# VHH binders against Sulfite reductase [NADPH] flavoprotein alpha-component (cysJ): the designs that were tried, part 6

Target 1, 215 residues: Sulfite reductase [NADPH] flavoprotein alpha-component (cysJ), of Buchnera aphidicola subsp. Schizaphis graminum (q8k9d3r237to451)
Amino acid sequence: YKPAVATVLLNQKITGRNSTKDVHHIELDITNSNIVYTPGDALGVWYQNSSQLIKQILKLLSIRISDKVKVKDKIITIFEALKKNFELTTNTKHIIQKYTDVTQNKFLKKIISDNKKLNNYVKKTPLLKMIYDHPKKLSSQQLISILRPLKPRLYSISSSQSEMNDEVHITVGVVKKQISGTIHLGGSSSYLSQFLKIDDSVKIFVEEKSNFRLP

## First folded at step 22 (VHH)

Design aa1 (from w6 with E100Y)
Fold by OpenDDE, last read:
Structure aa1 (fold): chain B 215 residues (1-215), chain A 120 residues (1-120)
Amino acid sequence: as target 1 above (215 residues)
Amino acid sequence: QVQLVESGGGMVQPGGSLRLSCAASGFTFSDYDMSWVRRAPGKGPEWVSDISGSGDSTYYADSVKGRFTISRDNAKNTLYLQMNSLKPEDTALYYCVKEYYEWGEGYFSWGQGTQVTVSS
């Protein structure tokens, strides 16, 4: 894929106030990019994790935001690494296992020893919730060794470049859940719908994938 | 492969009625919430109505409440939108939409749309 930078033009909630669904129509300006798309393509979005979420995690793990870590071939702060390079919102069996290994948490050991329990735990417990329930002092290096690399999210493009010229439109379903004292937000959906503002920049690319068809 | 095919659109006079259908395939229909979204000329999309997988819960935009009825037949993998007392402002391309979640994110699959035109 060919990465590019787009600018937020519009973020509009298209569901009503009484709707339990929070759906946003987002328009992006791609004038300063070489992005080309046709009907049937998808837009890949490189989202960033919220500063609040990062700080919460680091606090729970007793890690300084200024600690330095090596990511790929660069030395950066743990804060920056978590902001752009790792997923923080999706828990997996592998993450739970790694976290258990690093923390030696007795409760989690019981969970990972039973496949049924583990399956249930993964479905119901986001990463933050797991850490919140079972905090342990870790090094910044230990933390990044547990986490998954951040992957872009693909959205069906809901516009035609022939009609919109230098714009691309997507529809985003906002994920927000209260889970036993913690708030879980979707990484990309919250980034696009809540954290990005008009005129903000976002890293994107086009992939030939979409279920949206324009007349 | 997810497929959503709308039908039932057309031209009607104000006060008339239309019934839209959406034939779904490529997924377990009853497991997903379905929605109707419309796009009027020169306007952004509007979330018109949605229905839960089981059909036990529905939502309507204020603009269509009391006039439109969303329903589904899970045995036939079909979504419906009964539109009564149609108004010119209901003129739009109506899309059948599947809501789904992946990796903690919410996404949508769209049909090709069916045109509804309300005009005297």
Scores: ipSAE 0.882, ipTM 0.961, lowest interface PAE 0.5, mean pLDDT 94
Fold by OpenDDE, look of step 22:
Structure aa1 (fold): chain B 215 residues (1-215), chain A 120 residues (1-120)
Amino acid sequence: as target 1 above (215 residues)
Amino acid sequence: QVQLVESGGGMVQPGGSLRLSCAASGFTFSDYDMSWVRRAPGKGPEWVSDISGSGDSTYYADSVKGRFTISRDNAKNTLYLQMNSLKPEDTALYYCVKEYYEWGEGYFSWGQGTQVTVSS
């Protein structure tokens, strides 16, 4: 999908102050995007990773933010690469394996050797937490070799284009978890709800998916 | 495929009561938190109430606390909202919402909604 550019019109928390859940209603302007959607479709959002998260990871791994890496056919800084091209908030068995291979961490070797332990670890341990618990000096190239490419997040569209000609609405939940000295936030949810401001631009696309129908 | 079908809406007088139901299918119902969200004309969505998968934890917006009761029957894959002492400001489309959280992301599946109208 070729992404279109949308503009943030509204970011409204719809949960109460006493709620443990942080849910936001987001309205995006799609006037110049040629986006067409029907109720029930999903909106793909290309988010960017937070600078804070990137810096935390790089610090833990003793990597300079100015280090150069090759992403696709372009040479860019590791900071830029992590900002736009790689996922940082999702851990996988594959990532754990690769990280273990690079770091030769004894604890992680034990985890990988037991499928049950690995399954449990991957479910409970975000990437940052893994790195935090087991820091190792890496090269920028090693880091990007471990990480997965950034994928857009899909949100059920909660609006009708027939009613909202130039707008698309989504509902986004933000989960903040304190995990043993680290704060874990969703990549896209935090991007949409906390980092983007009104009038900011975001790359989006529509994927046909039937999950919501407005009357 | 996830399906959420609301029912029980209608027109009532102020002070009246309604009980909304949401029939869920296409997923393991008890594994997910469920919520009711309403949208009044000209207003944005409002998170009304939610309930944990097990039913042990509930939340109510201040606007409905003491009047509304959320419950679920996991054996029947059904979510309920008992609405008592209804007020005109409760008039809205009420949606049943499935909550899904993964890696800090919250996603929501919506039903088609049921209309509640409180009017004298």
Scores: ipSAE 0.868, ipTM 0.959, lowest interface PAE 0.5, mean pLDDT 94

Design aa3 (from w6 with E100T)
Fold by ESMFold2, look of step 22:
Order: sequence, then structure tokens, then C-alpha cells
Structure aa3 (fold): chain B 215 residues (1-215), chain A 120 residues (1-120)
Amino acid sequence: as target 1 above (215 residues)
Amino acid sequence: QVQLVESGGGMVQPGGSLRLSCAASGFTFSDYDMSWVRRAPGKGPEWVSDISGSGDSTYYADSVKGRFTISRDNAKNTLYLQMNSLKPEDTALYYCVKETYEWGEGYFSWGQGTQVTVSS
């Protein structure tokens, strides 16, 4: 893909006040980018993890925000590393196995030893819920060893470049989930809908329709 | 691979009725919430109505409540919008939308739309 930077022109909630759904229409300025897209293409967006989510995870693992960690030969704070470099919302079998190995949690050991139980656990247990249910003191480097690199999220493009040559439009839904008494938001959807302001920059790319997959 | 094909649009006089249909393929229809979104000329999108995968729960925008009815036939993989007491402000391109939710993230797949024009 060919990364570019876009500027936010509009971020408008399009669901009514009484809807249980929070859906935003977002317009991005791609003037002076080299972006070309056609109908059916998707827009990839590199998001940032919310400060609130990062702080919740670090608190549960007894890690100080200012602790340092090595990421690709750079030494940065764990907070900065988690903001842009790692997935914090999705859970996978790989992540569950790594967390179990590092924590030696007896409940999780039984889960990973039975493929049926593991498959069910992955389906219903986001990363934060697993950590909340099974907290442990970890080092910053142990945490990094468990996590997977952040991957951009794909959104259907709702605009036509032939009509709006200098803009790309997407639609983003936010679902609030309550896990163990705490409200959780999606990483990319909350970034796009709640934290991006008019005139902010967003790193993007175009994914051709033949390669396009949504969950 | 998801395909959404809207039909049933056209020109009608104020006070008239239309029934929009959306034929869905390429996914297990009953697993997903569906919605109707419209775009009037020169205006941004408006979320008109949505319905749960089972059909048990519905939502309507205030602008259409009492006049429009969303429904689905999961055996025929078809979404419907019954539009009664139509007004000129209902003139828009109407899109069938598949809603995909993955742990707090919402993604949408769009049809090509069907035009509804309400004029005398």
C-alpha cells in the first residue's frame, strides 16, 4: 500500500440521539496526496490507542506509565509504545498462550489445553477482559512480548473520487461494551469518532477491492 | 464478496407509498443487523432505520417514525423498507447497509442505492 496523510474536514454523527448505535460520517481531505481510489476500494487507517485504555492495562499489570521499553532499537516509554505500535483490543490464541506462559495462570492453562475451550474463550474474551480477570505484575518488556503489532483498520469508502477529487469519505461505527463493570470502546472506531478533530492529520492508505476484507 | 442490491425506487406523488427491497448474498444474512441510509441531494447521509439480525429490534429516525416500517425475511435473504405518506423531503438515494460488529468496532458494507423521488 502507499501511505499518505489526510486532514479531517468533517466528523458528523449520523444516528439519532435515541439510537443505541453511534455512527459517524467522516470526510478527509486528500489534496496534495497521491491517493487514487475507485468504487469498492477500502480506506486503511492507522489509529492510535486511547490514553484511557493504555492506563487501564498498565494499572492492571502494575506497570508505571513512564517505564522504558525497547521497540525496534529505540528506547521509549511504555505509554508511547502502546499508543502507536501494538494491538490492545483484539485477542487471539497466540496472545492467550503467551499471556498464560508469562503469568503461569492456572485457569488459563486449563483453557489452552483444551482446543474447544480455547476456541470459545477467544470468541468471547477481549484482551482487556482477560487481563482484568487474571491480573499479574509484569515488566514492560514482558508486556511487549505478549502483544502483536498494531494493524490498520479497513473502512468502506462512501465517496467517488470522480465527483470529489480531493476528498475521501468513510462511515465508522462505535459500540460501547461493558466488560467487568468497565466500559470499553473499539480502538480504531473511538479514535476516528471521538478523538480526531477538524484539521487533525490521519495516516491512511487505499486497499484495492480484490484484497478488501471486513470482519 | 458481499452483495447488496436495492430495488423498488421510483417517482411518486406526495402522500404515496413505496416498498424498497434489498437482496443480500455472500454472507449469512440472519447473523447481521441491517440498515437503510439515505442521501438527499446536497446533504450528508442520514441513518433512516435499522433492524437486528433476528428482526426482534428496530430503530427509526424521528423524521420517518410512524411512516416507514423496516422488516426482513431471513428465509429469502431480503431486507425491506415500507415507505408510506411520502413527502418531498424523503427524496434521496436509499442504501441498503450490512452492519458488522467485531468487539466494539462497527463496519459497514453498502449497496449501490435506489433512487426515490417524491414530487408533484
Scores: ipSAE 0.595, ipTM 0.859, lowest interface PAE 1.7, mean pLDDT 86
Fold by OpenDDE, fold request of step 23:
Structure aa3 (fold): chain B 215 residues (1-215), chain A 120 residues (1-120)
Amino acid sequence: as target 1 above (215 residues)
Amino acid sequence: QVQLVESGGGMVQPGGSLRLSCAASGFTFSDYDMSWVRRAPGKGPEWVSDISGSGDSTYYADSVKGRFTISRDNAKNTLYLQMNSLKPEDTALYYCVKETYEWGEGYFSWGQGTQVTVSS
């Protein structure tokens, strides 16, 4: 694990207009980094959560964006905490359990008591959807106790450093799903495609992962 | 470990045909959409074609529509691209790509690529 900061050079959609898939080729400048990679490695991207998503979640839970929380050794706003430190776009059985415990939601209690129901629920219900369907006033501390720490997304590197010199390329799929009144977007894919602009900085690292070869 | 190995590339004259193959291993082939992506010299990658896991849905870029046919044999874990009426503009390195979608994210695994050259 060797963290570095890269700069966005290019974000190009490579799927045609007639495609239902939204796939992007992203080029990052690593000139000022000490990043070394070989074909087949993976690029870890530290993304940030959408402000809109954060506000939506906080609203549903009746939490003020300015509430203070302790994350690690720092006291920051719940907004900042959710922006950079916690996962918001995935759901897990564990999260569902924790949310159920905190909210004491009767519906979710029935869900977690049935393995088949839980398996089905977790597969189709993002965190936002769960909260949307079952809102409950929570404290900021309760919320962060439920959430998982934000983890970087790993993308197979689609370039050769020997050929590209100070660039690293990745391919990112953007998926937008309408789930019963809510819109679900991937955390990292939306970050890379919608929030980052040319010349913006992004925190990255290289992880050895063999999924791509260049001739 | 996911492995994708392309073959079938080569040099052909304009109007000629080639059939690319991609041998897949390390995952349940039929569960994943597969695609062909090409990269021409000096150009960025182009999404050429894709096919659903079941093979029921296909996509073609406008540049290849009517000339290329994507198919798959799930029993053989193999992806194909039949390329007819080839043009010089089709010259590129062609990659076989495994598509993975989860929680709003799209990830892609790539083969090593096979070179297609169309020239008179």
Scores: ipSAE 0.876, ipTM 0.965, lowest interface PAE 0.5, mean pLDDT 94
Fold by OpenDDE, fold request of step 23:
Structure aa3 (fold): chain B 215 residues (1-215), chain A 120 residues (1-120)
Amino acid sequence: as target 1 above (215 residues)
Amino acid sequence: QVQLVESGGGMVQPGGSLRLSCAASGFTFSDYDMSWVRRAPGKGPEWVSDISGSGDSTYYADSVKGRFTISRDNAKNTLYLQMNSLKPEDTALYYCVKETYEWGEGYFSWGQGTQVTVSS
């Protein structure tokens, strides 16, 4: 893919006030990019994780936000690393296993020893929830070793470049879930809908895989 | 491959009725919420209506409440929108949308749309 930088032009909620769904129409300016797309393509968005989420995770794990870690041959703070380089909102069996290994948590050991339990747990338990329920002091390096690299989220493009030469439009759903005292938000959706403001920049790329076609 | 094909659009007079259909394929239809989104000329998209995978929950925009009815036939992999008492303001391109929710993210797949024109 060829990454580019776009600017937020519009963020508009398209669901009504009485809707339980929070869906946003987002318009991005791609004037200063060489982005080319056709209806049906997908837009990849490189999001950043919430500062609040990061701080909460680090607090639970007794890690200082200023701790230094090496990521992609760069030394940066654990805060910056989590903000830009790692996924925090998706749990996996592998992550659960790794977390169990480093924490030696007895409950999680029982979970991972039973495939049915593990399957159920991974479906219902975001990363934050797992950490919240089973906190353990970790080093910054241990945390990084558990996490997955941040991957862009792909959104079906809901515009036509033939009509919108310098704009690309996407539709983003924001889901907020309360799970036993913790709040779970999507990384990219919350980033796009809540964090980014008009005129803010975002890294994007186009992938040709969507079957959406505008008439 | 996900495919959504809308049909049933057309031109009607105010007060008239239309029934839109959306034929879905390439995924387990009953597992996904479906919605209708419309785009009127010069306006942004509007979330018109949605229905849960099982069909037990529905939503309608205030602008269409009492006039539109969303339904689905999971055995036929088809989504419907019955539109009654149509108004000129209902003129728009209507899209069938597949809703996918994962880990707090909402993604949407779109059909090509079907044109609805309400005019005297």
Scores: ipSAE 0.877, ipTM 0.964, lowest interface PAE 0.5, mean pLDDT 94
Fold by OpenDDE, fold request of step 23:
Structure aa3 (fold): chain B 215 residues (1-215), chain A 120 residues (1-120)
Amino acid sequence: as target 1 above (215 residues)
Amino acid sequence: QVQLVESGGGMVQPGGSLRLSCAASGFTFSDYDMSWVRRAPGKGPEWVSDISGSGDSTYYADSVKGRFTISRDNAKNTLYLQMNSLKPEDTALYYCVKETYEWGEGYFSWGQGTQVTVSS
């Protein structure tokens, strides 16, 4: 794991207008990095959560964006913490349990008491949806205690460094789902496809993998 | 452990036909959408066609609609692309792609590709 900074060179949708799939070809400039990769390797992308998503969550939980929290021995705003340090788009049994504990939500208590129900719920219910359906005033610290650290998303590299000396290419699928009144977007895919612009910087790394070879 | 191996490529004259195959292993084939993506020299990738896990839904790029047919045999873990009325502009490396969607993210696993060359 050696992080580097890349620059967005191209973001091109490769699916047609009539496609229900939103797939993007992303080209990143790695000239100023020591990134080395072979086809089949994976590119790790450190994304940031959207301001909109953060604000939605905080509003539902009655938390001020300016509240201070301690993250890795640093005091920062809850907004900054959620933007860069925590995952907001995935749900887990553990998160559901923790959220249930802090909210004492009766519905969720029933869910976590039944493994089958919990398994089903976690598969279908993003974090925002859970919060939306069961809002509760929380402290910033409580929220942080519930959430998982942000993890990079790994994309199979779809380029050859031998051909693309200072570029790395990935393919990103953007999934937008409306789930019972809330819109769910992938953290990384939305970041890469919608929030980053040409010439923007993104933190990346290469994870060695051998599955894809370009001639 | 995901493995995608394309075959069936080759050189044909304009108007000719080819049938590409993709042998998939290392995952439950029927649970995943599959696609064909091609890359011509000096060009970016083009999403050619995709098919749902069950095979009930298909998509074709406008450039290949009416000429190409995507299909799958889930019992054989195999994806197909029947290419008819081939044109020189169809010349490309054709990749079999596994599509994985989770938590709003779309990930893609690629085969090594099979070369299709259409020339007179």
Scores: ipSAE 0.877, ipTM 0.964, lowest interface PAE 0.5, mean pLDDT 94
Fold by ESMFold2, fold request of step 23:
Structure aa3 (fold): chain B 215 residues (1-215), chain A 120 residues (1-120)
Amino acid sequence: as target 1 above (215 residues)
Amino acid sequence: QVQLVESGGGMVQPGGSLRLSCAASGFTFSDYDMSWVRRAPGKGPEWVSDISGSGDSTYYADSVKGRFTISRDNAKNTLYLQMNSLKPEDTALYYCVKETYEWGEGYFSWGQGTQVTVSS
């Protein structure tokens, strides 16, 4: 795909104050990006994990923020690795199995031995909650061995270049979850809705319609 | 492949009525919340109404409350918007939208829209 950098022009909540839904309309300036899109294409967004989430995970696993790890061909801090390279919000069967193997947690061993329990657990338990409920001291390298690589998120494009040829518009929904008395958000939706400000840059690409599948 | 096809738009005088329909295919319709979003010429999108997968819960923007009714027929995979007492400011392209939520991430699939024009 053709990575580019866009600039945030507008971030507007379009659901009313009495709605249970939190939906944002986001407009991005692509004037200098050479981006071309057609109806049915999606916009890919590389997001970053929040520092707060990273610090919570590292504290629960007794990992120093400055510890070094190898990621591909680079040696970087565990903080930088988690910020840009790994998924930290979604949980998967693979992550649960690896975390169980590394921690030898007795409760999680029962979960992974029963496919019905595993299916239910993965649907209801975000990564942070699993770690919060079952903390363990890990090395930084053990942690990244458990995690999945960060994948950009795909959003349906809600604009047309015939109307706004220098812009691309997307719609982002946010679902808030309360875990241990704190509000937790998705990685990409919180990045787009709360962390990016007008005039900030965001790394994007266009996903052709033939490759685009929503869940 | 998710497919949303809107119909029922047209030109109508102020005070008139229209019923929009959205035929849905390529997904289990009853599992997903659905919404109507409209975009007037030269303006940003407006979240008009939404309805839960079961049909038990609805929401309306203040601008349309009391005049518009969202409904769904899960046996026919069809979403509806009954629009009464139409005003010139209701003129817009109306989109049928499928809402998908996964662990704090919300994604939306759009139809191509159906035009509603309210003028004398």
Scores: ipSAE 0.667, ipTM 0.886, lowest interface PAE 1.3, mean pLDDT 87

